# VHH binders against F-box/kelch-repeat protein At4g38940, part 32

Target 1, 370 residues: F-box/kelch-repeat protein At4g38940, of Arabidopsis thaliana (Mouse-ear cress) (q9svj9)
Amino acid sequence: MSSPIIIRAPKKQPPEPPCLISLLPEEIVVDIVARVPRCYYPTLSQVSRRFRSLVASPEIYKRRSFFGCTEQCLYIAISKDQTSDIHWFTLCRKPNGQQFSGTTASDHRLVHIPTLPPMPMHGSYVGIGSNIFVMGGFCNWKITSSVSLIDCRTHTAQTLPNMPKAVAFPVTELIDRKIYVIGGSDTLSPMKSPSRIMMVYDTDTEMWQLRARPDWEAGKKWFSSVVIGGKIYMRTYHNSFVCDPNDTSCDRDEVLHSKEWWSACVIDDVLYYYDVRENCLRAYDPKQRAWGVVKGFEGLLPVACKWSKTVSYTGGKLVLFLQKTEKTEIWCAEIAVERREGGEIWGKVEWCNVVLSGNFHIMDCVAVVL
Key: E = the ipSAE of ESMFold2; O = the ipSAE of OpenDDE; V2 = 0.75 times the mean of E and O plus 0.25 times the DockQ between their complexes.

## First folded at step 9 (VHH; framework vhh_7z1x_3)

Design f1 (from e4 with A33M L50S; at its last look DockQ between E and O 0.35; V2 from the best seeds 0.00; counts 0 for: pae E 6.8 > 2)
Fold by ESMFold2, look of step 9:
Structure f1 (fold): chain B 370 residues (1-370), chain A 125 residues (1-125)
Amino acid sequence: as target 1 above (370 residues)
Amino acid sequence: QVQLVETGGGLVQPGGSLRLSCTASGFTFSDYMMNWVRQAPGKGLEWLSSISGSGSRTSYADSVKGRFTISRDNAKNTLYLQMNSLQPDDTAVYFCARGPDYTSYEWLTEYFQHWGQGTQVTVSS
């Protein structure tokens, strides 16, 4: 008997063409990508589906940690044209390269993240690890109790269980893996009083609860807060307070209140904010209960600004955003601070540039680690 | 000085329509959110609708959703409220109000610092 003629069935899919990158061992490709600065990952994701998957994978972020290549990345919530929404931007820190004179020019910009949907304005924005919690605020002209979680590795968002109550304009702080949302307003009605609630989210149990709020200045708006030593430092128009959220005690601090601090950050237990009226960076040390002015950079920052935002950064540094009164420019500066012998605090401007132009307003800035 | 002037009120039968106008002067109109607010006899102020500076976003109270339409013409510095399917409980004085800067906490109080004289709307047979 003779063998039958075998007709090979065609493959269901055509073979993919060879790719030069596929000729490298996978471990080498992963190690190369892990060493690439995070600001280039969107570009890598356009090279191939393989790279798109790789830059979003947990393995890349584990490898970045192994090589010591993790980065503190800033995410900025920005409102345009006085709408009810914010949009997310990143601060992209790219050098322009060396010039002929041997100096390096910086090309730092705020870059919109188009894969993230518009989100509520005047809410709470808290960075935890590689994620951002977006809680409350108003959306479609209604105050919401919604909670979204942004995964900054993939620039995707998911919905989490709601807060117990809707709130906008709260003060919000993270202490010992718990998010404290305090005060704010539960309506947009111009005749309603500010909210008197405190809500606590336990990141371990993933549960919200209502808690007793300190009753000092009940019904007043709280504009600014920071955390120092497990205590919340808060400001209203009339007073500044130091509150222990675990026993809900609050004490007035008249020295802290002697400056109109807002949008402050903390470095080594010292509160810093930029005074746009006096054009100086001020520091408050709670151990000394005293304000000072950071020295060393007079005349290096733009003047005649209408607002500022400060954000703590790694290595004794802060990032400062400023907008000039009569220009549509947002400026950004990175400032290293140090306490020198004699007790004075000195600052060094690492860079200062325009990072965004147009009718934009910064609502908040959060730092994550990637 | 900031000036807001409402016009277009009047007497209307139930089911009827009116178009209110608010002419603004003394400030850069397109920089501000604008609002309509009303006050019925013997009652407090009721917020009705808001529109962003560019006109791209609008919002409505449940009591008027689907019946009222807010709009603006930034070239003419004019805010409008088209009111359809009017009922007797829409009887009120209607006010135009300038909103505060969205980047601050002034949202709760600034609506009442810059508003007009109002225009009377009466819905009855």
Scores: ipSAE 0.036, ipTM 0.470, lowest interface PAE 6.8, mean pLDDT 80
Fold by OpenDDE, look of step 9:
Structure f1 (fold): chain B 370 residues (1-370), chain A 125 residues (1-125)
Amino acid sequence: as target 1 above (370 residues)
Amino acid sequence: QVQLVETGGGLVQPGGSLRLSCTASGFTFSDYMMNWVRQAPGKGLEWLSSISGSGSRTSYADSVKGRFTISRDNAKNTLYLQMNSLQPDDTAVYFCARGPDYTSYEWLTEYFQHWGQGTQVTVSS
């Protein structure tokens, strides 16, 4: 007598109480959603199809702009398990540090964007407005000249015309709506760097230009760069230079080169990078031609890190990513920097938490406005 | 010092099989992607296969897909390449190559920072 498997009818989940918001005119709903921090949009998208559609709509972003609710968002290119491609993550920040008392979970986290496909590693990544340009890179043992445009509002990507030359590992900067892709490698091994080559993309004309800089050092690979005052500060292994992209003049800066600045950012015409060896935030003032150490947050950041990345926000803040050597944890800190009387720069850590755990490597970080 | 030592090469008939090994030392083996590449006489370097640090992900060139299998034993610090259905065109020196170290500047100059001496594979009737 085979006991009938009582297939318990899936308990009809009680009808989700009609979201009162669904009763509101669409215009009002748009206005409400526009004022909600973007970090909650994923949550909103789970509430209803309507909300899902709304948070992905161009209209919501127009409305956000209208209300002055635009946010600077960080997109992080991450290699997972040391593969040859990158995946995109975004930093979800909880506004106003309201630690929901009960959940030990860090309020801030990197969230994977599954709608974006894997993309070439060691490419150029540049944020302009709400978009990210992805140019060149290395994937499947090939160097590519491909260009993709990511719309961060919808998390979709489209293909653009190729760069003039396939390159990986360039330094890339944005100046006056022009993207400068400088140097890189066009071979796999040895990775020779066309250090004297610069590709320029004009975002207005949507055209590429190939420029030669014979005045630059031959055979030197660029691997660090920032922009200060319209000039590109660049570093090779042996030297640091200050270059005008429109001029043939490139000046060597020995003081700048006295520190191993890497993955640096700029705030108020000061270069910042985190020295993982010395566990300090360093600042270079080009006006004074001097290095300093940012004071005020000693002991607050994780130690024994192998890699760091800094990105600047508008408003005198920087975001610092740190990867620990032993635990494969990625830490993130938001730091407000302030120059005080006498020229000293002080920093205040607003928050510092683990934002991602696992075998991940941050390759780059891009800021966009949404 | 990082060391990679390839073994297992030799002479094999068409259709035969070989298993290559690469023993690694001087670094935390499991933290790095490992690769097999080869160089045939008069030809450039050809990528064949990669395996992630954990071994969870593998990739293959089209030329060897379905015939070659990459694997690793992290406890033994050893990388393997099982080669089946070998053809004369597979004749080459095979190299084990470590993936980049993102903690140093050195990876900026060479994608693969460390190579072994290679092992000769000859496929001939």
Scores: ipSAE 0.239, ipTM 0.657, lowest interface PAE 2.4, mean pLDDT 87
ESMFold2 (binder alone), look of step 9: mean pLDDT 82; pTM 0.834

Design f2 (from e3 with A33M S56R Y57S; at its last look DockQ between E and O 0.64; V2 from the best seeds 0.00; counts 0 for: pae E 5.1 > 2)
Fold by OpenDDE, look of step 9:
Structure f2 (fold): chain B 370 residues (1-370), chain A 125 residues (1-125)
Amino acid sequence: as target 1 above (370 residues)
Amino acid sequence: QVQLVETGGGLVQPGGSLRLSCTASGFTFSDYMMNWVRQAPGKGLEWLSSISGSGRSTSYADSVKGRFTISRDNAKNTLYLQMNSLQPDDTAVYFCARGPDYTSFDWLTEYFQHWGQGTQVTVSS
């Protein structure tokens, strides 16, 4: 007597109460959503198909702009498990520290963007408006000249015309809507890098120019760069230079070179980078031609880190990424910096927590406005 | 000092198999991606395969995909390349190469920072 397997009919989950918002006119819903911080858009997209569509629409971003609700968003290029490609993440920041009491989860996290395909490693990544230019790098262990444009509103990518030359590991800067791709390697041995080559992309004309700089140091790879006052500050292993991209002269700055500045950012014409060896935030003032240490946050940041990346926000803040030596944790901190009377620079850590765990490596960070 | 020593090369007939080994010393082996590359006479350097530090992720060039298998034993600080169905075109010097260290400036100077002396593989009837 085979006991009938009573297939319990899946309990009809009670119809989710109609989201009251669904009863509102579309225009009102758009206005409401436009005012919601972007970090909640993933959550909104899970509520309904309507919301999913809305948060992905160009219209919502127009509306955000109209209401002055645009946000600076960080996109992070990450290598997973030391693969040859990068994956894109975005930093989701919880506004105003409202700790939702119940979830032990860190208020801030890096969120993977699965709609974006893997992209070349060690390329140039530049944010302009709501877009990210991805140029060159290693793809399938070959150097490429490929260019992709990411729309961060929709998290889609399109292919653009190639760069004039395939390069990996360049220094890249944006000045007056021109992208400067400087140096890099065209071989698997970067020691033979064309350090005297500069490719310039004009975003208005959508044209590339190849420029030679015979006055630059021969055979030296560029490691770091920032822009201050329209000039490019660049570092090789041996020297640091201040260069005008339009002039044929670069000035050597020995004081600047006295520190191993890397992955630096600029706030109010001051260069910042985090020294993982000394566990301090360093600041270089070009006007004074002097290095200093940012004060006020000693002991608040993780120690024993092997890698740091800094990115500047508008409003006198920087974001600091730190990887611990164990390679299991990526930390992120937001730091407000202020110059006080007497010339000292002080920093206040707004928050600091683990934003990603696992075998990940941050390759670069790009800021966009959405 | 970082040292890489390749072994296992030799003469093999077409269709034969070889297993290459690379013994690493002077660094924390498990922290680094490892690679096999080769250089045939008169040709440039060709990347063949990579394996992540943990050994969980592997990649292969199209030229060797399905024939070669990369593996590692982190306890022995040893990298392996199993080569099957060898062809005359596979004749080359094979090198073990350490991947970049993303924590220092040194990784910016060379993508593959350290190479062994290589081992000769000859496929000939």
Scores: ipSAE 0.203, ipTM 0.638, lowest interface PAE 2.7, mean pLDDT 86
Fold by ESMFold2, look of step 9:
Structure f2 (fold): chain B 370 residues (1-370), chain A 125 residues (1-125)
Amino acid sequence: as target 1 above (370 residues)
Amino acid sequence: QVQLVETGGGLVQPGGSLRLSCTASGFTFSDYMMNWVRQAPGKGLEWLSSISGSGRSTSYADSVKGRFTISRDNAKNTLYLQMNSLQPDDTAVYFCARGPDYTSFDWLTEYFQHWGQGTQVTVSS
C-alpha cells in the first residue's frame, strides 16, 4: 500500500498543551463549574465548546442546587431610545476582591442578553425558579395576551398559551404558587376606564382563571404593589390597601398612603422605597404602622435623580437603581439594611456606581434563582 | 401647555403622494418619541409609525411599510409623514401623537393624552 500523503517538516512547533482543567474527569469539571458564580458563565463559555455546552446544561444547575451554590440573579427589562418594546439585561456583579480566570475584576454592569428577542413592555414579569414569565404588555399600540417563558439558564424564550384577556400595566404578584394579574388596561383609548379584571394562573395546574376583580376601589388605576405575609399591599392615587385576594378582605391603610411609595421591595416584612424628591430611602413597618428613614449613607448616593427602582436581594440587602435628571447614566447601589435597638433601620452601601450609559429606561426588575 | 397641530391633508388621486406635518409646542420636542395614527371612517384607531426623540429609530405598521416614511426636524419642532402610493384604503383622519415620559407614574395616560386635532386625507378616483 503506498503513502500519498505530504511529509511535514519535523521542525514545526509542537501543539500548545491543553489547559490543566481539561485533563480532569468530567464529573470533577462539572463540580468545579457548578461552584463558579453565575456572572462568570459568559466568560467561561468563551473558553471552549465544552464549557459553552456545560454552562447551559441542566446538570450544572442541579449540581449548583446540590452544593448550595444557587444565586439570586437580577434581570432587568429596559427600553432603549423610548421604543415600544423591552430588551433584557442582567446585572453582572463581581465579588469584592475576587478575580476569575486571572482577569482583573471590572465594575459592576448591566449586560444585554442578545439571544432574547425584544418583548412587549408594561406587562407582567414574574420570576419563578430559573424562569421568567412575560405576560401581556404592549408594543406599537397593541395590547397583547401573549405569554413568553424565558429560561434564564440558557437565555432562550418560548411562547406559551395566551392569557384569557389582553392587559397592560397590571399589578402582578406571586403568592403560594399562583400568579395574580390584577387590573391594568385592555385598551389604548385615553377615554376608557382601567381594567376591572383579575386573572389567576396556578403554576401547579398550569391553568388560568378569569374572574371579575373584587371591588377594591373599582375603576381606579393601580400603580404599585408588594407582598408581605401573604397579603398584597397596593396603591392608587387616592388610597393604599392591604388585601387578601382569595377572601376579598381589603382594608385601607392611611399611614402607608401618607408617602407616595412606588417600585418598592420587601425585606424582613418591611417595605422599602427610594424617595427621589427627598433623596432618602424610606421604610414602612406594618407591625408598627409607621414610616421611617433608613440611616447611615448620607452623601453616598447620587442626587437630583428623576426616578428609582428597588429590588430585594438575599442576605438583608436591596438593589437600588437611580437615574439623574440631567444625565443618561443609570446608577446602581447595593444596600445592606439592619434594624438596630430602638427600631431604627440602618443601611450600609456595599457599592455604588454607574452600570449603564445611554438612552435607556428601566421598565422592571425581576429576580430568579440560578 | 402641550400643543400638536397637523397640516398637509387633502384630496389626492390613487397612486399619489402627500406629506403631512405636525408642529409641536409646549415641551422639549427632541426628548419624546412621536407617532402617526389614523382613523378611517367607521373604524377604530390604527397606529402607523413611530420615531425616536433623536430620529435614529423608526418603526412602521405592516400596512404602510415601504410606502410611508416618518421623519422629524428637531430644530423646527416638526414631525413629518411622507405618504407615497396612496390608495383609497388610506382615506382617514391622520393624527400625530406624543410618546410617553417614562419617568412619570402615569405615562400610559400621558402617552394617549397628547394628540393633534387631525388632518383629513382623502384618496379618490
Scores: ipSAE 0.118, ipTM 0.543, lowest interface PAE 5.1, mean pLDDT 79
ESMFold2 (binder alone), look of step 9: mean pLDDT 82; pTM 0.830

Design f3 (from e5 with S105M; at its last look DockQ between E and O 0.50; V2 from the best seeds 0.00; counts 0 for: pae E 5.2 > 2)
Fold by ESMFold2, look of step 9:
Structure f3 (fold): chain B 370 residues (1-370), chain A 124 residues (1-124)
Amino acid sequence: as target 1 above (370 residues)
Amino acid sequence: QVQLVETGGGLVQPGGSLRLSCTASGFTFSDYMMNWVRQAPGKGLEWLSSISGSGRSTSYADSVKGRFTISRDNAKNTLYLQMNSLQPDDTAVYFCARGPDYSSMWYEEYFQHWGQGTQVTVSS
């Protein structure tokens, strides 16, 4: 029997480097990938079927948690060209080797996630762990009670049991593993009063409860809220309130209302929002019942903006989105805040640049842990 | 002040066609999504169609998809609804409505700007 003739490829190109990763035990490969920033996982999934399976597996996210390598990732609900649909984007923060040299240059972008379905307009979005709850809003321009769960590890969505009532424009907050959906409207008509309904989803029992609440301010919509110390801090056009939804106590707070706060976030029990009229980041400490201005970054952010949104980030940081009045650009800044010995809060802009251009509107921002 | 005025309604036989117009004033028309909604006798409001500020994106309720066409002329500040294959259950008052102000810090103007409506009656 003659041996087969093997045609040996000629050596007409530089030798390819050996792939040293293939020489490692599987557990070591998993440990290496678990330490890779999440923004590179799409690239890894294109290297091989093995890496594609690994970056999508629950095991990799469990190992990231074990090593302390989890990341807070931001998901942004965006309307394009004023359509009736909301589409999901993520903030992709790619270091380019310039962040440590005193330069502010970076390469950060909002990236569309095409595998996630369009979502109802003016719904509620709550991040819990690696998931996003999407509740209510408009479905085919009808107010819906639907609930969807987005798995941010795989960028897939599934339906969950409906809320007890359909609602759009509610205030929604997460307190102690329960989602509180408060107010909103079950009609599109401006002639009808907002709902006085509170719906509570217990993430442990996976059940909704319909609860009555006292009239905190009749006939008013709530535009913004945060949670501090198990209480909901809410703003209407006319008043601000501090509410305990379990005890139905709800008190007006004139000091909180003295600033027109909107789209705020909370870091270490301090409320932060960006005042686009005065071009400053304001802080409210409920223990002191006082507003202050965050120091240390005057002139580093774009001015003449028409709106802002803030979202808290781990490590004493917040992310701020801004859009200038006459521009189609969305700016993003990451700001580290700290309280100094005199009680003043200081901030440092870690980076600031345009992250999206075009006719886009940010409807909400949600943080998850991956 | 924001003003929206619908015209073009009337009586039409089943299977017939009408074209509605909505003339807008008091705001920058091209900055807003525009909507058509209707209200049948004794019924609530029903959304029919939306068109983006640029006019490049449209959406339709299933009940009118394929029969109705929304369009806009931003140079003339006018919104249109071409209605074909009309049936008796299309009988309603038709309103144009300005969409939300995405640039507003407050959404208090959301759904607050409607025209007075134009009657469409479909009967043999």
Scores: ipSAE 0.148, ipTM 0.563, lowest interface PAE 5.2, mean pLDDT 80
Fold by OpenDDE, look of step 9:
Structure f3 (fold): chain B 370 residues (1-370), chain A 124 residues (1-124)
Amino acid sequence: as target 1 above (370 residues)
Amino acid sequence: QVQLVETGGGLVQPGGSLRLSCTASGFTFSDYMMNWVRQAPGKGLEWLSSISGSGRSTSYADSVKGRFTISRDNAKNTLYLQMNSLQPDDTAVYFCARGPDYSSMWYEEYFQHWGQGTQVTVSS
């Protein structure tokens, strides 16, 4: 007599108490949600299906724009556990003073975006508006020419037409709605750099162009780049150059090269990078053709770091990522910089906290507007 | 100084098995991705397999998937490659290669450190 397996009917979860907000007209709810900082959207998405749908809707972003609630958001490409792919994170910043009671967690953190798949490492990552272009790189030790477009509003990715050449480890810049992918490697080992090759993507025509620059140094890898005044400042191991992408010549800048600038950003036509060896934020003014040290925040940042990454966003601010040598902690600081009378640049650290712990490496950081 | 020493290569018949070992020294082994690559005569470098620092993540080339298994013992600073169902086309020098140091600004090669390699010959 085989005892009937009483399939207990799944206990009807008690009806979720009607969220009072569900009684509001849709337009009002949209208006409310549009004014909520994006850092809370993940939380909102957990409240109800309606909120989940709203925060992912194009409408909410239109409304945000309408209300002037647009935010600059940072997306961080991170290698996890020394894998060959990057994963995307976003910096969640808590607005000043609102201790939302429930989360003992640090005021600022990197949050993983699980809806985005792993993507090629050492590609080009460029933010335009609310989108991120992901171009080239390598996965499973294959260099790719693939191009993906990430919509940061929905955290979805689509495939675009390939680049003309497969390249990893390029320097990449955006000038006047054109993406310049410069140099990189087209082989796995040795990683030889086609330093004389430039691929240009016109975002308006959605077309790629392959350009050769025979005047550039042969066989030298580009390590760093920034854009100032429509010119690309680039660094090799041996030299730093100022190049007009439309000109046939590059000017060597020895003063610029006197410092080992890396992972730099630009604010008000000044180049900034953090020197981890000297524990200082350095600034290069192309007009004065001089290096300086940003003053005002000595001793406020973690020391004994092995690498730094800087990224600029609106309002004369930069974000600084630091990783300690002995610890697997990634620190993040937001620093406001200002030039004072006399030409000195001063910085104010607005906050500095651990934003991620574990075996992580920041590969790149991209700013978007949402 | 970073050192990688491959062992376990040799002559094997088609269908046979070998286990390669790579002993690492001069760095924190568990902090780095480790890789196996090979070079056949007259051919370029071929990536075979990778394993994350923790050993939790592995990847394989299609050419060796299902036949080769990568593993590591961080306590022994040793990387392994179990090779089964070997074929003549698997004849090559096999190298252990350390993954990149992401803190380094200067990447001339993705693999910063290689061993001397171990010869694997598959022949009837």
Scores: ipSAE 0.239, ipTM 0.658, lowest interface PAE 2.4, mean pLDDT 87
ESMFold2 (binder alone), look of step 9: mean pLDDT 82; pTM 0.829

